# Designs tried in a protein design chat: VH-VL binders against Non-structural maintenance of chromosomes element 1 (nse1). Part 12

Target 1, 232 residues: Non-structural maintenance of chromosomes element 1 (nse1), of Schizosaccharomyces pombe (q53ek2)
Amino acid sequence: MEKERQDGLSDKHKFILQYIMCRTAGVDNEQVRELVQEQYGETATVEDVINELNNSLHNFDFKIKRVQDQLDGRLTLHFQNLSGDPVSQMATPYPPVQIELMRKIIEWIMKCDDYQYSLTTLQIQKLSRKEMGLAPSVIESHLHTFERDGWLRQREGIWTFTNHALAELDAYLHNEYESNLYECNACREIVIAGYVCDCGYCLHVYCCKHLAHVNCINCNTPWANATVIGRW

## First folded at step 1 (VH-VL)

Design x08 (framework fv_daxdilimab)
Fold by ESMFold2-Fast, scan of step 1:
Structure x08 (fold): chain C 232 residues (1-232), chain A 123 residues (1-123), chain B 110 residues (1-110)
Amino acid sequence: as target 1 above (232 residues)
Amino acid sequence: QVQLQQSGAEVKKPGASVKVSCKASGYTFTTYGISWVRQAPGQGLEWMGWISAYNGNTNYAQKLQGRVTMTIDTSTSTAYMELRSLRSDDTAVYYCARSYYDILTGYRWFDPWGRGTLVTVSS
Amino acid sequence: QSALTQPASVSGSPGQSITISCTGTSSDVGGYNYVSWYQQHPGKAPKLMIYDVTNRPSGVSNRFSGSKSGNTASLTISGLQAEDEADYYCSSYTTSSTHVFGGGTKVTVL
């Protein structure tokens, strides 16, 4: 009895969309592949379903973004809202001071001149006190919240973006920090863990390892001589 | 040195099947996919499909769905392409080519290429 | 019938620059930065000349360059030489997770 569907999506497409949307930290591509094959048959691909969903979602400023982990290559899918200010939308439950701290942390990570795209706990504490006058306990509390909510990850006191944060901030980072960005020549995504050759050819750690190239395919210089991006 | 070595020329009758092999050397076989591309005499290139050397997942061109099967043997670093129910318009040189491996997309460019296998379907 | 449109032929004199266009849609060339170009001499397998729109593999002459504007990708050959006489094919990834080729362009060096 329906004349036309409001969003043009089938019930099967809506099921896949809801599955992805309910997983705010991202969903494994392999889990979505199983669901797609259950709904559409064994020849159906995740890429085709996601492209069909994105065609409909574009009218509402939403998108599903694929993210490949830069170290191990694990694929995850992330629902993102493209409307408005991404940092404010990401930090909607946070007080204004905490949102401003997030903006500052993003800036400090991106403007790192040593290719590290990361900050130590001590660097964050020092910069937050100096630039915003925040107490150490307040800074610590906010960092804990950012880690808990999946925006920043920490390993032995070294802080950087999660895959979820990179997906959500992709357009924002390109708009605000284009001159500070490296893109992977294999997958065309932002690099915060990888290698850049003196010729400018750049690869994620996973892309470099996965392709098994000993030398840069652009200039034939050994990857052993490349500049390391990130700290992992 | 990275190389793809293909099996020799085949002559088949309409309705038969052909299976072309592509043996890889000089790189870790499982880190790349293999694409198959054909070219009829005097015509352009036509993409047939792709197979992951990592997990054997395949994606075929719509026109060939149901007639083509791609497989891998990781123990010999060899990819195979079988085309069934052959017709005279399947006469072509069949190429295998190493494709950038990506679990989601699988194939973005092709390098290197095998030398090609001529398959003639006649009579 | 080719998914991507190329001119059938392009000609030039030695030392000139020539450009080959490759026109698709927003579902292939216009939607992705995954355009590659291949050179094929008679009786030989294709050779990768350009990948990801602008990137040149090791061993390919810097006389070859690639670009893209909207739904059209271009291959430019500067300082045209006799050995450049060949067929050239563009290719692109598509929204259906397949790959398509252009019809090919025969380059003639006069």
Scores: ipSAE 0.000, ipTM 0.402, lowest interface PAE 18.4, mean pLDDT 83

Design x09 (framework fv_daxdilimab)
Fold by ESMFold2-Fast, scan of step 1:
Structure x09 (fold): chain C 232 residues (1-232), chain A 124 residues (1-124), chain B 110 residues (1-110)
Amino acid sequence: as target 1 above (232 residues)
Amino acid sequence: QVQLQQSGAEVKKPGASVKVSCKASGYTFTSYAISWVRQAPGQGLEWMGWISAYNGNTNYAQKLQGRVTMTIDTSTSTAYMELRSLRSDDTAVYYCARELWFGELSHYYYMDVWGRGTLVTVSS
Amino acid sequence: QSALTQPASVSGSPGQSITISCTGTSSDVGGYNFVSWYQQHPGKAPKLMIYDVSNRPSGVSNRFSGSKSGNTASLTISGLQAEDEADYYCSSYTSSSTPVFGGGTKVTVL
């Protein structure tokens, strides 16, 4: 009797799409849930709206991707461009030297020793000076821009990818850095914050907490003895 | 078409074991978990446990710990539930159901597709 | 055994609205937004009607709606129809990372 929300993009769907697109660092699923319920009523679901949006967006090589935070499991929504080289797409507004710096930072994070998938401000500054000859003030300016634009996050001078960057770079990281990647055995997403057992079994911090198993299923070694991935 | 096909009805004597199968089709088996839920005649739903098809990790209901084992065979997209030391009060319809364990939407512990059920009768 | 409390029976006439409650504790219904509702016709497998408190799967009538206040979740069926006559079960995620079911409610359409 009633038409399904999958009939095509309504003005209400376009409003929700615009809301998500304007949030370059991603938007909280709960905020979108409230917006959806405000527009369509209490029984409306984020899932139905996002699926309808993605049906239309796919025609233009765009997608709204949901990302589960690797530490706390919080769900965020990210507008993603599926066309072309993700690094070139994300860096389109940047000067060539800034694009090169972003490519280098991605490489340094991915090839980081001790499973850390992160860099200190001092490490970025030293590597940028050594490999690109950049002045400290130029490096600081570019890092500020990357943080502002939602590509890198920083806590206590420790830099790594945002959930937004992981969504945008997913295909790129698999293509360029497959041998440097860990995937979560529970959810099959890239791990930059988690645990890896000596046997190679790997889980995000959140996935490990949620499964609540004391020992690794493959080798029965306690998770307390696992190698920590990331620095958080 | 997403489907879970369960093995046929079984009649067992007290003290025996039963192994119920659940064959998945129409989706990527290893992207989901399988929950097992039973229902005694005229009674409510009772959760028995789940198994992740991602990695074989299991979680069993406390009262069934030590009597139940859940396994998967990824080559045939089949989940199994074995219940040992059967008692008359284990007579029930046993259901398998697909759980969105760690989906893109981060939903937990809801069962979106159910098998038709397997009647297990325990009597002498 | 069921950890969540549901009324044993609820009845209504065609076209009415009925509500089924599901009461737990702060460590299940009250602590998380992971409440689901299942419909079961005699001799059939359960069917998911609501998940995550208020979300409806594709193909489920918008006459079915879910809500939660404190430790009590509710399923509301508006415009009650003969085909809605069934048993309804709530389920919730617990602090021990396991689901629990309610005792079930028989809906009778008079």
Scores: ipSAE 0.000, ipTM 0.411, lowest interface PAE 15.8, mean pLDDT 83

Design x10 (framework fv_daxdilimab)
Fold by ESMFold2-Fast, scan of step 1:
Structure x10 (fold): chain C 232 residues (1-232), chain A 121 residues (1-121), chain B 110 residues (1-110)
Amino acid sequence: as target 1 above (232 residues)
Amino acid sequence: QVQLQQSGAEVKKPGASVKVSCKASGYTFTSYGISWVRQAPGQGLEWMGWISVYNGNTNYAQKLQGRVTMTIDTSTSTAYMELRSLRSDDTAVYYCARDYGDYVLGYFDLWGRGTLVTVSS
Amino acid sequence: QSALTQPASVSGSPGQSITISCTGTSSDVGRYNYVSWYQQHPGKAPKLMIYDVSNRPSGVSNRFSGSKSGNTASLTISGLQAEDEADYYCSSYTSSWTYVFGGGTKVTVL
């Protein structure tokens, strides 16, 4: 003899969900931890609340994913749409030419030489003119929109994916660019900032620091001799 | 309701391979990961590795790296664990257990009943 | 060899309280609030008793409680009963993005 379990979301769960959904670039795990403790008490955990939310959200092909920053280990939470084509989903408000430019930028980053997983502004302008015939001012405008909307980040003219873009595109990148991907051996996420040992063992910059090993755990070669992934 | 059903006991010779299955029911298979844990007779629990049901990504215990493979079949909601180059000290009860594969989660809330694998000559 | 240190055995009389320690390092128990405890009766699969240091799943008696100080987590069983006689294992998440178990503690109810 068993009582049926009620499986619904409380107003507190809905508030936390709305908080995360309204932040298109993601939300700090520590900010959500504070919010969870305010709503549920000091022993409540982010993991429990997010797991409860994801149980409900999965019925609608949505999910909240935790992403660890590859350089500093900062944890952020990102609302994902699991249905349909991820590139079309992320680019829904964009004109067709701008969507095509996003698809091309993804390709160029993924197929970048020398493990760089990044492009200079000049490289993007050159490739966009060559492959799409776009004017420099149009390219610049679209890049600013992608940065503003949280899909690409730029530092000193070097462009790559945001944590939000990596979360949204994870399945797409595995499907389309599997042979161009490195995965972190510690956390099993895509690497665009990290180190790859000659033996193939790969770590994010933060995961390498966090493990604090001087040498590769798989082959004992010093990490100082590893190939650098990304530009940071 | 919510359960993990494992395949039956196996007897293998040293050097052989074994593949244990774990069929999930009563929950959304893709929302959780599957960890594998073994227990030698009279010994403690040993974590072997984890698989993400969503994308098939795996993370194995360093001791077993190169000998173990974890896979999934989403059409049947079944996880598999294959262990190669069996040794007598691989004799153990092998458990599958549910975790939250897309999160760092420190616990296993649902366990299979276990599969006894005996390695003897 | 287990990564986390537990006493091999602990004994108590019915109605009394016992505590089981689980000692790790600053890279596992001391770093993360992801400590769990499992009860195992002979011939059965482990059962989750405590997760995230001190939380109880639905259906677990409030006689079971968990805590942590520094690198040591503890499981306390109050009002000890015959049914509590079992092996108890702690587990923790690690800085290597893996899970480790303690060696296990046999609880005997005298």
Scores: ipSAE 0.000, ipTM 0.438, lowest interface PAE 15.5, mean pLDDT 84

## First folded at step 4 (VH-VL)

Design q02 (from p06 with light chain S92R; framework fv_patecibart)
Fold by ESMFold2-Fast, scan of step 4:
Structure q02 (fold): chain C 232 residues (1-232), chain A 126 residues (1-126), chain B 107 residues (1-107)
Amino acid sequence: as target 1 above (232 residues)
Amino acid sequence: QVTLKESGPTLVKPTQTLTLTCTFSGFSLSTSGVGVAWIRQPPGKALEWLAHIYWDDEKRYYPALKNRLTITKDTSKNQVVLTMTNMDPVDTATYYCAHKSYDYVWGSYRYTFDYWGQGTLVTVSS
Amino acid sequence: EIVLTQSPDFQSVTPKEKVTITCRASQSIGSSIHWYQQKPDQYPKLLIKYASESFSGVPSRFSGSGSGTDFTLTINSLEAEDAATYYCHQSRSLPLTFGQGTKVEIK
């Protein structure tokens, strides 16, 4: 039986916390499950350990959030800072101009035409030059940093949020961009990759496949006729 | 082990449609992150990327050829098909399919062509 | 579209000598450059991915370096089996593009 320590956490809990904290892009839930079972035994669960960690972390305005990938459903765990402005917190090491660029990229992604929730490198270059007067090399350097630090992802120059960024920005996006947001009717999380029926019923790509309904459960219209959200 | 093999006609007449099939083993297009690409090489010239398709059915095409190209997949058969319309002698080339591998680094998927098929020479002449 | 320019187009090299091939991009591509080896009448084989990461099974004499617009493939000590055309390839932006190729032959 482990006794409560003055700092509120056991050495085993601190080990798991450090493991998660050191991986800024997130940690696979299955890897944490193995670590938890190694430390506490086969009957220990990730959920219980994370809840215990979050009870202590809440006192310092931190938490660990579980995120489900919108395309494949893979679960990852993300260490979050809940204090202050979310955009400034995720960009704390950045100069003011780079923080401003991140705020604008978030806006451009959220207000993107045709429900794409993504931008091409060319679009970012054009908008950054027009709105901020930044040189192409400066823009590219900042994009590289955002990708390296796990805030933006890209596939052949098509840029959008990482799961880590969506976790960090969740409250900010609801506050600032509520009218631009879709939420999954199955899991109630923000949708940037999914389908929306003309009736307004919306699902992540993964949630749609997982539920395996050919037609919308709300209006019985085929999902084949739904509007695609995202560009993956 | 990953293997890919191209198949289709070796001779095509001008204005006809070319259909090439890539049959593969050692991976599945139901696996998140995986893709298959088509690249061609005219005799004595450089490699030219044409198109690729991902596990999620997202497709990318070379812009100048987009109106002539269609890429599709049959996940159950382990096949990817490329169709190219209105063939011209300039389209004479060896056509390759390639596995578009991925890894996950810095919160992003990274892609490269790691394994290639043997290639199939397609000659366009009357 | 991003243009990749390789230098030199051709070189004839004595066995055991060091070979350097450069690839210059028309705009910054970070580290999204890959190097392929193609022997006569064969399909291309991946050597180096993301500027400096060796692909599995590739001999240690092959290495890559660079970032941004200037990239280099180095063969530390040329072997007879290394006679081939080498291509650089960028995956940063659509359309995906290849360099024109560098042909290396044994003297």
Scores: ipSAE 0.141, ipTM 0.649, lowest interface PAE 4.7, mean pLDDT 87

Design q08 (from p06 with light chain S91Y S92Y L94W; framework fv_patecibart)
Fold by ESMFold2-Fast, scan of step 4:
Structure q08 (fold): chain C 232 residues (1-232), chain A 126 residues (1-126), chain B 107 residues (1-107)
Amino acid sequence: as target 1 above (232 residues)
Amino acid sequence: QVTLKESGPTLVKPTQTLTLTCTFSGFSLSTSGVGVAWIRQPPGKALEWLAHIYWDDEKRYYPALKNRLTITKDTSKNQVVLTMTNMDPVDTATYYCAHKSYDYVWGSYRYTFDYWGQGTLVTVSS
Amino acid sequence: EIVLTQSPDFQSVTPKEKVTITCRASQSIGSSIHWYQQKPDQYPKLLIKYASESFSGVPSRFSGSGSGTDFTLTINSLEAEDAATYYCHQYYSWPLTFGQGTKVEIK
C-alpha cells in the first residue's frame, strides 16, 4: 500500500509527477491517462490529477502545463520551472555560441515576414553565416541538437517552435516580441499556425475547426477570406 | 447554437437504477477538448456536480457517488447516458446535462459549463 | 474538497440599486471561479467566467472581480429580471464544487 508524504503529495501523485518530469520534451496526454487510470482506477482523469499536482507544485514555482497542438489538437503535458530567464533555462547545457544561435533563431522566427513564423534550412544557414560567421556543418549540428532536445521541429526543411518551446518561451515571447505576436481568441495562447480575420479576431487552425464556425464570430466575415498564419 | 435535452423516467422506486439520456446538437463529442457533464439540484438546495465525460472517453465521477455512477457516450447519436444505481429518496433532484467547453489559458487546461439542458425532475418514492 | 461560501445567503433589493455578492474559497484558487444565474424553475446560465470575463450575451451591468480566496459578483443596477439565485463555481481542484447560492429578490 502507498504511504502519504509529508510534502502533501501521495506516492501515486509523485509517481505520475516523476513520469512527466523525466520526459523533458513533453509527454502524450493519452500515455498519462493510462498511468492515471492504472494508479487511481478507470474513473480517474488526467485533468483532476494534474490540478492536484499543480496545487502543490505552485508553492515551488513549478507547473505542469497542458499544450494543445495548433493543427490537430493533440494534447501533451510539460513540466516547467517558472523561475529565471526562459531562454537561459532552455539552453542551460549549451555552449555560449549555441545559446546565441538559439536566441537568434527565436528572433528570426518571430520577425519573419508574411505571418510565416518559420524559417527554411537555407534561411537559417544564410542568417547564421551572415550574423555569427558560423560554418554550415556547425549550424547543421546545432539544428540537429535543437530538434533532438525538442526545441525546434522540422518538416520538409521548414523549421519552427515545438509545443514544448512555445510553452517554455511563452512569457519571454510576450516580453520581447509583443508587437510580433498573435493570440488565439478561443484559447488565449500564441498563434504560429492559424487564421487572422481582417477585424483582428484570431484562431489556431484547430480552434477554428473546434468552434466549427464558417464565419468570424466577431464580424461575420468568412474564414475562407482570412489571412493564414504559419506555414504547414 | 448549442442545445442539450435530458430524457428519462420522472419517477423511480427506491433501490432501482436510474438511466438518463442527454441528447445534444451544435457540437460533437469527437472534437478534442469537448465534454458533457451531469449536475443535479435537490429541491431548494445547491447545485451538485456528478460526472463528466470527454471526447476521448476520459471520465470523472463525484467521489462519494462513484460506485453508483456510470457515464457513457454515443458520439454517432450525439448522446451521453448517466446511470445511477440503488436510488434513494435523497437522490430526488432535477438532473441537468451541460456542455463542458474547453478553454486553454496560459498552457493550463480550463473548463466551464457554458450551456445547460432544461433539466429533468426525478422523484424517488415508493 | 474546496468549500465555497457565499454571502449574503439572501438579499432583498430595490430596483436600480447595486448588488454585491461574495464567494470565499477555503483555499487559494487563483482566478478559477465562474458565476451562474438561476431564475425560478429555470436552468443555470453562465454569467462570468475566469473570475472577471463576461460570457457572451450577458448584460454589462454584471461584472466579476477577485483572485485567490475572495471573489465578488456585482450587479451595477438591479433590473426586475435579475431576481434569481446566484452560484459561484470552482474548477481549480476536484471534486468540482458550487457555493450554496445567494438568492436576490426584488423589494
Scores: ipSAE 0.000, ipTM 0.417, lowest interface PAE 17.2, mean pLDDT 84

Design q09 (from p06 with light chain S92Y L94F L96Y; framework fv_patecibart)
Fold by ESMFold2-Fast, scan of step 4:
Structure q09 (fold): chain C 232 residues (1-232), chain A 126 residues (1-126), chain B 107 residues (1-107)
Amino acid sequence: as target 1 above (232 residues)
Amino acid sequence: QVTLKESGPTLVKPTQTLTLTCTFSGFSLSTSGVGVAWIRQPPGKALEWLAHIYWDDEKRYYPALKNRLTITKDTSKNQVVLTMTNMDPVDTATYYCAHKSYDYVWGSYRYTFDYWGQGTLVTVSS
Amino acid sequence: EIVLTQSPDFQSVTPKEKVTITCRASQSIGSSIHWYQQKPDQYPKLLIKYASESFSGVPSRFSGSGSGTDFTLTINSLEAEDAATYYCHQSYSFPYTFGQGTKVEIK
């Protein structure tokens, strides 16, 4: 480098950055909104402050990702390290077999071809035994660890990605599974809970409700006729 | 089809308040990430960003004008309203509203003014 | 606030010639620069976003490049319909600013 790099960040920006960085499972947008308004005044927006932070952070392979829940629209902010392999960098000291199981679970969720983007406990057990030779108790232990660490969520034995995992794995999923993923036409994010019209127009459940349209905006076909993505 | 159209008075006297309405179609201001901005252009001069409002009712104003500007939205009517107090001849300009699009590429959130209204010329004179 | 300085202010160009317009930021803004075209008595239209990404429907003769403080808009072969004023815009830092504009006329 011939000249020193200027980061362009104020002390107020750095305070907000540290607040977000300390919350590894993500932080509510509303909590950050209160902090932003306290420091910058009533007209300041979370959106603008986060964009300013990201313009600086990108130079160091870091970013803050804003994730909108695909069902209820709740916003959370997640600090990410863009360097290296995201699966290997997951925030726990996983043994090699557990990392390989996570890679396999990601593959099985993405390549299911049934639009569900989820797996039952029974499906994970059968596939893990068949493809990796793992014992049921070992599989169960690893699944509980993935849930506890915030990578997978389960409800009534149905497993899928958390919002944190979708944030962290975004680049990985686009690189490895681009042909297997859908993107929302309203917000341009990966869809694991939503609707896809026969014309190819796709929306998250929340985005579809928020557009307040009973018919597809692109082809005017009723959303009642669309293919459901995900299981919720 | 995203369309925006500005409406309001074309002539305002000094010290009066200007109220402009942006009516839009092809998107909803209830969708996360989207916003609507107001930009003005004095005759023969550069573009000046004035204000924007986001889906969650967060608002931003140009600092030098913040005490004169108010931006509001009516999501059910697909309208955004800009109010500017104490008008002066120097405020003579074409006023535009624009869609502030949300674009997501490889995990990067990006915002641009992608579609603009036709603009409305507001002349401030006695 | 970030000041954007465009050059040249004006150029008169022979049809089919290559046109280059530059925009310089007073501080580093990464790739957060956008280019707009404004034809006489018309509203501005987005051409290029985030330094190098073409907006939908924009002719392939338009391209953008640059990062940090120095950015360029190129029109590879000027057509008559390209006579317009071109503006750069930064979305890096509040308050958001535009360049002063570059007017391109046909000879």
Scores: ipSAE 0.000, ipTM 0.433, lowest interface PAE 16.3, mean pLDDT 84

Design q10 (from p06 with light chain H89Q S92R L94W L96R; framework fv_patecibart)
Fold by ESMFold2-Fast, scan of step 4:
Structure q10 (fold): chain C 232 residues (1-232), chain A 126 residues (1-126), chain B 107 residues (1-107)
Amino acid sequence: as target 1 above (232 residues)
Amino acid sequence: QVTLKESGPTLVKPTQTLTLTCTFSGFSLSTSGVGVAWIRQPPGKALEWLAHIYWDDEKRYYPALKNRLTITKDTSKNQVVLTMTNMDPVDTATYYCAHKSYDYVWGSYRYTFDYWGQGTLVTVSS
Amino acid sequence: EIVLTQSPDFQSVTPKEKVTITCRASQSIGSSIHWYQQKPDQYPKLLIKYASESFSGVPSRFSGSGSGTDFTLTINSLEAEDAATYYCQQSRSWPRTFGQGTKVEIK
């Protein structure tokens, strides 16, 4: 499988690592699978290559994480830094004010009291002006940077976390916002797109479809009566 | 500008060995991810992938023909050579070499046969 | 190996008309389908990659769609220069395989 140089990992392993690291928005698992099979042959698996990379990366507090999209179940691979403060690590190239804005946006999304786990552009503008005194053009510039760098996504002016941001922020969100988090009962990951039953049983949109249950497994209440999490 | 050109014999007798050379310009096989493939097309029939070679000398062959095919490269000469043993009249075809590389679109790396040579017709007859 | 079946085998089409060519895979290939144009006595040229992405220099009248097992190449307004055989090709699995081809002629 592995062709290793004297200095450690093989050139092919280094190429795959670089391929993944160059994408803050993540890399499609099927694209990595094709690359792995082209480089190492038909019997090589993404899981084996990623596990081998992670064994090396773990010594430096880095990891490649597999993430399943909450709506369609597509798998993506994300390079993440496990050391220190995740928000500061994500925002390393940003000025202090921009890092503070990112922390505030995370807080506003998490403390959303309507289960939406999202903010409109207008809400972000209003809150940023009120809380930080930022000019509208400065706020708009920072939002474009966060979207470009793969930390936030927007659809028709509705902003929320990317899959990459959820992967990178996972420990941070559990530590700081545990009381504001829903966790999928099927896959145990954070939910920002899904359904929560009145009994507290919660599923991602994709996990709910995959299980094909009409009623809540825990209390037998129809999923049609559940609260929708997220805006999608 | 990527260009490829096939060269070799136009007529081969049954049981003989065919050797085809692909000479290219506009890219290097020392570049990570880059490869060259051989594809053939019998007269009036579909395209058939035969083999490819990558920058790091990794090679893949069509399974049914694997025992007959050898692909090699000379990076310094910008050449890839395909050798096919025990030629049969059913191997009569136009043989193409093609550039195989990844592209980077929205951080997505993908491989296609993006540039092809002109092809060389090889007839196998007694 | 993945078998690709194209439909139809042949079309004779009036200039400016819409042409639709389909390619069906024997198993799911995601979006890993590519389309090539081959004019008589010429080499194949890449038109569409990964189901829907146009290759550089390809006219906008060519478009691709589909996912999973069913894929379509569309020529929205046929030009005389588009008379050719069109091939689909999959890159999901080894060996790489091509469809049997669809020949498009001008009436």
Scores: ipSAE 0.000, ipTM 0.408, lowest interface PAE 18.3, mean pLDDT 84

